Miniprotein binders against q53ft3. Designs and how they scored, part 34

Target 1, 195 residues: q53ft3
Amino acid sequence: MFGCLVAGRLVQTAAQQVAEDKFVFDLPDYESINHVVVFMLGTIPFPEGMGGSVYFSYPDSNGMPVWQLLGFVTNGKPSAIFKISGLKSGEGSQHPFGAMNIVRTPSVAQIGISVELLDSMAQQTPVGNAAVSSVDSFTQFTQKMLDNFYNFASSFAVSQAQMTPSPSEMFIPANVVLKWYENFQRRLAQNPLFW

## First folded at step 21 (miniprotein)

Design Z5
Fold by OpenDDE base, fold request of step 22:
Structure Z5 (fold): chain B 195 residues (1-195), chain A 83 residues (1-83)
Amino acid sequence: as target 1 above (195 residues)
Amino acid sequence: SPIQEEFEKLMERAEWHFEWAERYYDWGDKEYALLYFEFAARVFRKAAELAKKNNDPESYKEAIEYAEEAQKYAEEIQKELEK
């Protein structure tokens, strides 16, 4: 039902279902994570009048879980980005996950999703520091991705004289890649959501 | 009174939702803006109901007016999303 994405890591699409209405993702080495994307897989929508409360849990100095409400996902908002890097010192909030006897290693945090009534969700207040501008985040991500791709591709650039003949392989001129990059940047600058 | 305190807490929560709705809207996240305006409206209505039960017509009126405002914004955003 849910997926979890951390930049530079494999997408998690298999949440641990700890209850009928509760799902948990483990986040190893959570201290290196800045942002988390939580999204619906699109296979099963929320029932009418329901959504998901998204929580973050990290172990405190005593190994006890500290839970914080990040925000929400709904059928109308099937994905959300949260900043978790600034939450390491936050106070715990009420959460529906109880005393989960999950053997937690000190380096592992969790994302918990609780399927709840929208009315119940409305009675909760997420931590403000977790909120991010999706547009800004997407723009930054896209720019970094573009730069990474361009740098990667450019690192393999060779002159024709340096090429080893390989008739079975297709080659793309570097100028084509550059042109694509420039055009994409221009479009992105004009409208971050141009596609 | 405990009821008045609860009313104020509800109003504060609803206002929080409302403010964040505006922020998300400004960020271009219309879906979240919509959600939070809807939440604001729900909580304001809950506050209004509490005021009504407590025979406080002034508080009721205040809460209802805010609920209507939040609902109006939600409806406007909904229309934008449908275009």
Scores: ipSAE 0.676, ipTM 0.892, lowest interface PAE 0.7, mean pLDDT 88
Fold by ESMFold2, fold request of step 22:
Structure Z5 (fold): chain B 195 residues (1-195), chain A 83 residues (1-83)
Amino acid sequence: as target 1 above (195 residues)
Amino acid sequence: SPIQEEFEKLMERAEWHFEWAERYYDWGDKEYALLYFEFAARVFRKAAELAKKNNDPESYKEAIEYAEEAQKYAEEIQKELEK
């Protein structure tokens, strides 16, 4: 039904179902996590009039879970990114997981998804500091794509001594790729939407 | 009164959603903008129902006008997403 993605980690696609309407992903070593992506896997939509409230839980100083509402996923918004880096010392909110979930290890947090009526979800207000600008996400994606392109193109670089000229081959000096990369990054920093 | 305090709390909650809908729209997240405008409309209508139950036509009018405004923005964004 759901997936959970953290940068630099494998995508989790097998949530632990702790109730008919409640799903959990474990986040080991949560102190190193700044953002989490929660998304629907595709072929199992929410029933009409329902959606998912997405919570973040971490253990407090006594090892007790503290739950905070990050936001929502719905059929109309099936994927969302949430910032959790500023939430690890926050206060809890009302939540539906208190009796159904347990945390034993201080370094493990959880993402909880509660399937609820849209009317019930509308009565909840997420923590504001979990919101992430789409411009920030687009800029980070674009930077990673630029890095990937540069690394890929650079893997084909050869010295002049290794070149074997042929009539059908075209070459560019490696410094052209680097110069393009640097210029593109500078323009992106000035205007993320210049393209 | 307790009922008037509940009405004001619902209006604050709906306004919170409305403002976040506007922020998400400005950020280019039209799907979340749509979601939050729809949530704002739902909460404004709940506030309107409370005002009607309490025989408060001025509060009813205020809440339903905001609900209709939120719904209008949601409809405009829905049209944009379908392009």
Scores: ipSAE 0.737, ipTM 0.906, lowest interface PAE 0.9, mean pLDDT 79
Fold by OpenDDE base, fold request of step 22:
Structure Z5 (fold): chain B 195 residues (1-195), chain A 83 residues (1-83)
Amino acid sequence: as target 1 above (195 residues)
Amino acid sequence: SPIQEEFEKLMERAEWHFEWAERYYDWGDKEYALLYFEFAARVFRKAAELAKKNNDPESYKEAIEYAEEAQKYAEEIQKELEK
């Protein structure tokens, strides 16, 4: 139902479902993360009148989780970007994830999504310093994501002479990927919200 | 009074939503602006109902006026998103 993306990292599409209405993503090495994108996969919409409250948790000096409400996702706003780099010293807030005795390694944070009524969501106030301008943040995030993808894909590049026959596989020329990358960057520069 | 305190808390929350709605709109995030104006309207209406139950017509009027303003902005943004 949900995905989580950190720039320069692989997309996470397999949340741990900790309850019928609660999903959690692990964020290793969270101290190096500036922004997180939370998005709906598009497979299952929220029921009418419902959305998702997005929380961030990090371990304090004692290893206890500190939870903060980042914001929301809904059918009308299926993706959101949050700045988490400034939250590492924040005070904890109320959250619906209970005492998750997850023995967390000090370097792992979590993103939690709670499916809730919009009316209930309206009764909550996210931390203000997690909010970002979509245009500015998306440009930066997307650039890092694109670079990561390009580097990843390029690492598997082989010449035709180096190819091992695999009749069950489809192949895409590296130039197609490069062209896509360049076009995407151009479009992004022109309009960060072109999609 | 406890009722007045609750009313003020609702008003503060609604105002928070309203302010962020404006900010998101300025940033070009119309979807989030819409969401937060809707949230503001909902919470202002709750405040209004509380004031009504408490026989406070002044507080009721204030909350309703803000609710209507928030709703108006939400509707305008909704129209923009439908184009």
Scores: ipSAE 0.675, ipTM 0.893, lowest interface PAE 0.7, mean pLDDT 88
Fold by ESMFold2, look of step 21:
Structure Z5 (fold): chain B 195 residues (1-195), chain A 83 residues (1-83)
Amino acid sequence: as target 1 above (195 residues)
Amino acid sequence: SPIQEEFEKLMERAEWHFEWAERYYDWGDKEYALLYFEFAARVFRKAAELAKKNNDPESYKEAIEYAEEAQKYAEEIQKELEK
């Protein structure tokens, strides 16, 4: 399972699953968004040899979606920050979300995540202007916050063998997300640079 | 030929990944640097397999050498991340 975060908005943790291997988050009022964060919640890792290709879609002047590859998330890179402020007039590329190539409301964009083989992902090249340097203090803080959340939540993961009857799935106790948020907020109030 | 064109496209793609891996490493993003070096190695090996199929041992040797270089960088970064 995946999360999507935009500064100043509530985190989205309930992706629309549009296929067995395809997940989507809606981004209303996308023209005001400069960066988007995509991350794994830490409960279900990618299967061996797989990862996620992350796409951004915005409507063109006719309302048709234009899809661009932002980059990747994997078990070894479970969260990433992507810049989208410079992509809102870019070229479309080949993409796996063809079923969503329909006319769309002009103010709504989407983030798409396609679960794929690593070999297939390696054949793709992201748009270069979506990359974000991690030396920026805001980016460093955001990435450390996401790493902290992922590690905290993952430490509480349990298999369905412990909870019946699908033993291959992993779960997090319901209060872990709230506990993480409260701890993070308390530490931030004490020292904004505690990372 | 179509096979030579595909080889050149694979080499270009692998070099793209390699260069971005270097940029991410310089930026301090070792997780992405590792990912992109591993992707570069995968694509260089695919190019090498195509060169072998096309009976082109010089292109094979070139692609394999780049794949091994990318893999060695990935292995060093993996060690850094595990410390």
Scores: ipSAE 0.704, ipTM 0.897, lowest interface PAE 1.0, mean pLDDT 80
Fold by ESMFold2, fold request of step 22:
Parts: sequence; structure tokens; C-alpha cells
Structure Z5 (fold): chain B 195 residues (1-195), chain A 83 residues (1-83)
Amino acid sequence: as target 1 above (195 residues)
Amino acid sequence: SPIQEEFEKLMERAEWHFEWAERYYDWGDKEYALLYFEFAARVFRKAAELAKKNNDPESYKEAIEYAEEAQKYAEEIQKELEK
């Protein structure tokens, strides 16, 4: 019914179903995760008048789970990205997963999805710092790609004294790459979709 | 009073949803904007019902007006998504 995606990892499509209306994904090495995508696989829609409340759980300093409401997925919003990097020291909230007899994994975080009535979901307030703009996500990935390109290109920099003559090759001064990098960053900060 | 405290909590919850609906709309996330405006309307109507039971007509009118405003935004966004 659900999928869970973290950048750089294999997508998880086989949630642990801990009740008819409750699904869980494990997030090992959760301290390195900044964002999580939760989405419907498209095979089974929510019943009419229902949707999914999405929770994040991590072990606190005592190793006990702390649960926080990230937000929602519904038939009208079947995929959402949530920021979790700022939640790993946050205050817990009331949640429906403590009443289930689920297997505890004290060293990993979890994503929980609870299928609920829309009327019940409306009474819940997600943590505000989990919200992500689609533009902010694009900007974050684009900045990472820019850093990767610049680091890669600059790793091949050599001085003219260190070069072997290669008259059939074309060369680009390293300063051109730096100017491009600086200009692109400036434009991206002004308008993430300028390209 | 306990009833006024509950009313204020409902209004704050509905306002939270309403403000996030506006942010999502500004970000271009019309699906979430629609969802959060609909949630805001649901909670504002719940607050209005409480105000009516408490014989507070000014609070009732305020909550209903916000609920209708949220619903109007939701209807506009739904039309945009149908295009």
C-alpha cells in the first residue's frame, strides 16, 4: 500500500503491517537521514473518507522511542517529503502506535503510517519543522549537485608548469569553472528554477 | 472557563491548518493546500458548534466565517486541480 524512500537508499515497498490499519518502516542509521519521502504505491487507495497520518519515531537518550507527527498522505496527496533532521531531539506527541504489539528495534528510527478518518486527522497538528517546500527540496539537491561538480572538476586542477603538452586537446582554465560555480549559486539563491 | 479554553484550542488548531494551507499554496503544492484548507474548515466548524453550545454568538459567528473562508479557498483550489 505504501512506500518509503531516503535519498541514496533502496526504496522500501514492503512495510511491516502491525495492524490492519497500521504500517511501519525501519530507518537504520537514522542520524544520517535529513529527509524521507512517504508515498502510496497506487495499488490500494484509501477508503472513502480516510487517509494516513505519518509519524516519525527515534530513540531518545534513554533508548526509548519518541514519536512525532510529520504530516499526512491521502488519495488527493499521495506522496509527501518530510524533513526529519531537526526532529531527533524533539518533544514526543500522542500517537496510536504505542497500543500495538509491534517488534521494537531500539537502535533504529521508524516511520509509522496510521490509516484514519479524515475527521480524526484534522484534529491533529503536525510538527511544523517537518514541513518541506518542493522548491526547498529542489534547491537542496541542486546545491549538492553543484558542490559535487565543482569538487570533481577542481580535483583535476594542475598548474601550467605541471601540464604535459597535448596540442590536440582543448582546455578550460580553472578560473572559468569557479566563475561559473559562483554565478550559478547566486542565480539559484535568487530563483531556484532559473534554469 | 474549560469550554472557552477548548474553543481557543480548536481555533488555534484550525488557524494552524489555515496558515499552512496558505504556505503550501504559495509553494505551489496545491494538493496539500487543498487538504489543509479542508482540515481548517472542519476544525473551525467544530469550534463553531462548541460556541453555539456555550451560547456565545460572537465566537460562533467568527468561527463560521473562518470555516466558510477556508472552504471557499478549498473550492477554488479544487477547480484549479481539475484543469
Scores: ipSAE 0.689, ipTM 0.887, lowest interface PAE 1.0, mean pLDDT 81
Fold by OpenDDE base, fold request of step 22:
Structure Z5 (fold): chain B 195 residues (1-195), chain A 83 residues (1-83)
Amino acid sequence: as target 1 above (195 residues)
Amino acid sequence: SPIQEEFEKLMERAEWHFEWAERYYDWGDKEYALLYFEFAARVFRKAAELAKKNNDPESYKEAIEYAEEAQKYAEEIQKELEK
């Protein structure tokens, strides 16, 4: 029903179902994680009037889980991005996951999804610092990616005089890469979701 | 009074949802904005019901007005999402 994505890691689509209405993903090496994407797989929608409360848990110094409400997913908002890097020192909140016999590996955090009534969800208050502007985040990421690529490609630039003949290879002018970069930036600025 | 305190807590929560709805809308996340306006409306209505039970017509009126405002924004966003 749910998936979980951490950048640079494999997508998780097999949550541990700890109850009929509760799902958990393990996040190994959680200290290196900045953002998490939680999404519906699209196979099973929420029943009418229901959604999912998304929680994050990490072990404290004593190995006890500290839970925090990140936000929500619904049929109308089937995916969400949360920043968890700033939560690793936060205060715990009430959560519906009880005392789970989780193998307490100090390096493993969890994402928990609780299927709940929208009315119940409305009575909860997520931690504010988990919220992310998806558009801004995507734009910033894309810009960094573009800059990284341009810098990388430019590092291999050589003059015609410096070229070594390689009949088996194709070459493109550096100006083509620059023009591509500029055009892509322009398109991105106009519409971050142009692709 | 305990009832007044509960009312104020509900109003505060609803306002929190409302403010975040506005923020998400400004960020371009209309789906989340919609959700949070709906949450705000629900909680404001709950506050209104509490005020009604407590025979506080002024608090009831206030909560209902905010609920209607939140609902209006939710409906407007819903229409935008359907385009």
Scores: ipSAE 0.682, ipTM 0.894, lowest interface PAE 0.7, mean pLDDT 88

Design Z9
Fold by OpenDDE base, fold request of step 22:
Structure Z9 (fold): chain B 195 residues (1-195), chain A 83 residues (1-83)
Amino acid sequence: as target 1 above (195 residues)
Amino acid sequence: SPIQEEFEKLMERAEWHFEWAERYYEWGDKEYALLYFEFAARVFKKAAELAKKNNDPESYKEAIEYAEEAQKYAEEIQKELEK
């Protein structure tokens, strides 16, 4: 019911369900990650009076997970952006994920989502430095995603002379992609919330 | 007293939620502002209930007033989101 997105990486829509009410995403090479987006897939809403507490965990020097509460998602706020780059030195907090039999490498962090009562969520205080302005963070995140996409697409660019006929495939001129990119950037600059 | 300490912790938590609600509202994140005002209201109400059990009418009044304020802001934001 949840997705996790890191700029420049494939979207994750298949969380590991570690309990009926608990979901975990693995984040390889977490040290390179500045922001993460957590969102509801829209397939299953939270039950009435419930939401999700979003946690981040990283391995300490002993390989033990250090958990921190990032914030929340709800039916009314189905997606959120969190800054995790500054959390590597944070103190651990209580978390509902207990002992998980997950073999971890030192470079892998986790995003955990716990489905909880809103009343219970209200009793928690997220780490303040994980919060971001949605407008500013989204602009930066989007820019990184766009750049990544452009670089990816451009890597497949071939000249017409290099093209192999494939009648079953559709081809898009590179200039169209570039034009789209430029137009999108212009729109984003004019109104970051145009979408 | 342990009860007074618990009350103060609840008030502090509720105030934290309230302040973040205001910040999110300023950032234009109305959905999070709404959520945190609702959280503030819930926790202030819990503080009020504790004060009531402890026969502290002044603390009760304070907590209820803050709860009502938080709820009012939540309702206003909810109306904005429905437009």
Scores: ipSAE 0.673, ipTM 0.891, lowest interface PAE 0.7, mean pLDDT 88
Fold by OpenDDE base, fold request of step 22:
Structure Z9 (fold): chain B 195 residues (1-195), chain A 83 residues (1-83)
Amino acid sequence: as target 1 above (195 residues)
Amino acid sequence: SPIQEEFEKLMERAEWHFEWAERYYEWGDKEYALLYFEFAARVFKKAAELAKKNNDPESYKEAIEYAEEAQKYAEEIQKELEK
């Protein structure tokens, strides 16, 4: 039902379902993460009158989880960007995830999504520091994603002379990737919301 | 009284939602603005209901007026999103 995206990392589409209405993503090396995107996969909508409360948890100095409500996702707002880099010193909030027997390493944080009634969601107050301007955050995220993709793709670049014939495989010229990258950057600079 | 305290907490929460709705709208995030105005309206209505149960017509009037305002903004944003 949900995906989680960190810039420069593989998209996570397989949440651990810890309950019928609760999903968890692990975020290794969370201290290096500035922003997280939580999104609906589009396969299953929320039931009528329901949405998702999005929580962040990190281990404190004692290894105990500190949970904070980041915000919400709904059918009308199927994706959201949250800033988590400033939350390490935040106070814990009430959360529905209880004492999960999840083996936590000190370097691993979690994103938790709880499917809840909108009325219940309305009774909650997210941490203000997690909120970001969609335009600003998306621009930064997109740029990092683009750079990561370009760097990744370029790392596999070989000359024609270095190619091993593989008739069953398709190859994309590096110049095509570069052209795409340049065009995308140009469009992004002109309108961060061009898509 | 405990009821008055609860009412004030609800009003504060609703106001929080309302303010964030405005902020999200300013940021151009109309979907979140809509959501938070709807939340504000819901919580203001809950406050109004509490005031009504407590036979406090002044608090009821205040809460319901804010609820109506939040709902109005939500409806306006909804119309914008449908264009």
Scores: ipSAE 0.659, ipTM 0.886, lowest interface PAE 0.7, mean pLDDT 87
Fold by OpenDDE base, fold request of step 22:
Structure Z9 (fold): chain B 195 residues (1-195), chain A 83 residues (1-83)
Amino acid sequence: as target 1 above (195 residues)
Amino acid sequence: SPIQEEFEKLMERAEWHFEWAERYYEWGDKEYALLYFEFAARVFKKAAELAKKNNDPESYKEAIEYAEEAQKYAEEIQKELEK
């Protein structure tokens, strides 16, 4: 029903179902994570009048989980981005996941999704510092991706004099890649959703 | 009174939803703006009902006016999403 995405990591589509209405994703090495995307897979919608409350949990200094409500997903809002990097020192909130004796390694956090009535969701208040502009977050993600690609591609750059003959290969001048990169960044800055 | 305290808590929660709805709208996240305006409307209505039960017409009027405002914004955003 749900997926979880961390930049630079494989998409998780197999949540641990801990109850009929509760799903959990493990986030190893959570301290390096800035943002998490939670999304519906599109296979099973929420029942009418229901949605999902999205929680983050991290182990405290004693290894006990600290839970915080990040926000919500619904049929009308099937995906959301949350900032979790600033939550590592937050106070715990009430959560529906009980005392899950998940022996958590100190480096593993969790994303929990609880399927709830919209009326019940309306009675909850997410942590404010988890909210992000989807446009801004997408822009930042795209910028990092572009930088990564440019750095990767440029690492293979050679002068014509340094080229080894490879008649079976097609070559693209490095300046073409650079111009594309610059143009793409300009368009992204003007409209993050230009495609 | 305990009832007044509960009323104020509901109003604060609804206001929180309303403010975040506005922020999400400004960010261009219309779906989340819609959701949070709907939440605000629901909680303001709950506050209004509580005020009514407590025979507090002033609090009722305040809460219902905010509920109607939140609902209006939700309806406007819904129309935008349908275009």
Scores: ipSAE 0.675, ipTM 0.893, lowest interface PAE 0.7, mean pLDDT 88
Fold by ESMFold2, fold request of step 22:
Structure Z9 (fold): chain B 195 residues (1-195), chain A 83 residues (1-83)
Amino acid sequence: as target 1 above (195 residues)
Amino acid sequence: SPIQEEFEKLMERAEWHFEWAERYYEWGDKEYALLYFEFAARVFKKAAELAKKNNDPESYKEAIEYAEEAQKYAEEIQKELEK
């Protein structure tokens, strides 16, 4: 139903379903994470009149979970980016996950999604410092990731003069990587949510 | 009184949603702007219901007028998204 993406990590598409209406993603090494993207996979929409409240949890100095409401996802807003870098010492908020017996290690944070009625979600106030202008911030974040990929992939490129007579070797022509980079940037600039 | 305190908390919550709806709209995030205006309208209506239960017509009028304004913005944004 949901996916969770952190820059530099593989996307998570297999949430731990801890209740009929509650889903969790683990975030190991959470201290290095500044932003998370939460999105609907598109396979199962929310029932009419319902949506998802999105929470961030980290262990406090005693190892106790501290949950903060980041915001929402709905059929009308199926993906959002949240800033979590400033939340790792914040005060907790009311949340629906306390009834679950979820056990985790002290160094692992979590993203929790609770499927709720829109009327219930409206009674909740997200932490304001998790809000992000997703078009600008996500585009900048994605650009840095693409630049890193280009720099990495270019290290495997060889000129035709550098080819060896080994038939098991393959190479990436440099212009193919550049074309991919330019095409992805163009599509992202025209529709930042095309993915 | 406890009821007046609850009313004030509801109004603050609804105003929080309304303000964020405006910010998201200015940022170009019309989907979130729509969502937050709809949430503001819901919470303003809840505040209006409490004011009516408390026989407070001034608070009722204030809350219902804000609810209607938030709903109007939501409807305009929804039409914009459907074009």
Scores: ipSAE 0.712, ipTM 0.895, lowest interface PAE 1.0, mean pLDDT 78
Fold by ESMFold2, fold request of step 22:
Structure Z9 (fold): chain B 195 residues (1-195), chain A 83 residues (1-83)
Amino acid sequence: as target 1 above (195 residues)
Amino acid sequence: SPIQEEFEKLMERAEWHFEWAERYYEWGDKEYALLYFEFAARVFKKAAELAKKNNDPESYKEAIEYAEEAQKYAEEIQKELEK
C-alpha cells in the first residue's frame, strides 16, 4: 500500500503491518537521514473518507519511543517529503561536549502510517511539518537526488572506441543524460513543485 | 468555561489549517492546499455545531462563515486540479 524512500538507500515497499490500520517502516541509522519520502504505491487506494496520518518515531533518552505527527497522505496527495533532521534532538541537549554523559539510544527510528477517517485527521496538527517540509527542503532533497543520479549514470560512460557489442542491451549517448540533468535543474529552479 | 475553551481550541486549529492551506497554495502545492482547506472547513463546521448546541449564535455565525470560505477555496482548487 505504501512506500518509503531515503536518498541513497533502497526504496522500501514492504511495510510491516502491525495492525489492520497501522503500517511501519524501520529507519536504521536514522541520525544520518535528513528527509524521508512517504508515498502510496497506487495498488490499494484509501477508502473514501479516509487517509493516512504519517508519524516519525525515535527513541528518547530513556529508550522509549517518541511519536511525532509529520503530516498526511491521501488519495489527493499521495506522496510527500518530510524533513526529519530537526526532530532528532528530543530530551537531550545540543552542545559540543554533552556526548560523554548521554544515554546511548538505539539507532533505529520508524515511520508509522495510521489509516484514519479524514474527520479524525483534521483534528490533528502536525508537529513542525509545515515549517520543516517547506519548498526549500524539497528543493535541497531533489537537488541531491539529481546529483546522485547524474554521478551514478555518468560513472558508466564509455567512449565509442571502447564500446563492446551487447546486442541485448540499449545504449544512450552520455550527452542525453547531461541535457536531461541540466533541463530538469532549470525547471526545478523556476518551480520546485512543477512535478 | 470548558465549552468556551473547546470552541476557542477548535477555531485555533481550523485557523492553523486555513493559514497553512494558503501557504501551500502560494508555494504551488495545490494538493496540500486543497487538503488543508478541506480540513479547515471540517473543523470550523465542528466549532459551529458546538456553538449552536451552546445557543451562541454569534460564535455560530463566525465559525460557519469561515467554514464556507474554506470550502469555497477548496472547491476552486479542486476545479484547478481537474483541468
Scores: ipSAE 0.661, ipTM 0.888, lowest interface PAE 1.2, mean pLDDT 77
Fold by ESMFold2, look of step 21:
Structure Z9 (fold): chain B 195 residues (1-195), chain A 83 residues (1-83)
Amino acid sequence: as target 1 above (195 residues)
Amino acid sequence: SPIQEEFEKLMERAEWHFEWAERYYEWGDKEYALLYFEFAARVFKKAAELAKKNNDPESYKEAIEYAEEAQKYAEEIQKELEK
């Protein structure tokens, strides 16, 4: 239902479901993470009147989880980037994960998503220093997805001498992918909202 | 006094959402701006209900006017997103 992305790492799409309405992603080596992206995969929307409260948890010096509300995702805002670099010494907040039996190592934090009524979510105030400009966040996320696509597609590049005849299959020259990549980068840099 | 304190906490929470809705709108995040204006409206309405229960028409008027303003901004942003 959810994905979690950290710059420079593989996207996580297999959250641990710890309750019917609660999902968790592990973040190893969390001290090196400045931002996380949380997004809906798009296959299962929230039920009407519901959304997701997004929490960050890290182990304190005693190994106890400290949870902080980062913000929200909803059908109308299905992805968001959150800054976590300033939260690793913050005070905990009220959270719905208190009874969870979660095994932790000293360098592993977690992202928790709790599916809740919008009326309940409105009663909560996220930590303000987790907020990030969505234009900058969208540009960063899109650039990472663009780089990932280009690297993936380029890994299949072959020369004409290496091509195996496959008459039922269509082929695209590698330079088409490069031209698309360059054009997309220019348009995104000029107007992140051009689509 | 305890009821007035609760009313003021609700107003503060709603104003927090309203302020962040404005910031997100300035940043170009219309989806979050919409979400936070809607949250502000919900909490202002809860404050208005408390004021009405406490027979406080001035606090009721204040809270309901802010709820209506937040809802107006949310509706305007929703129209922007649909275009």
Scores: ipSAE 0.655, ipTM 0.881, lowest interface PAE 1.3, mean pLDDT 80

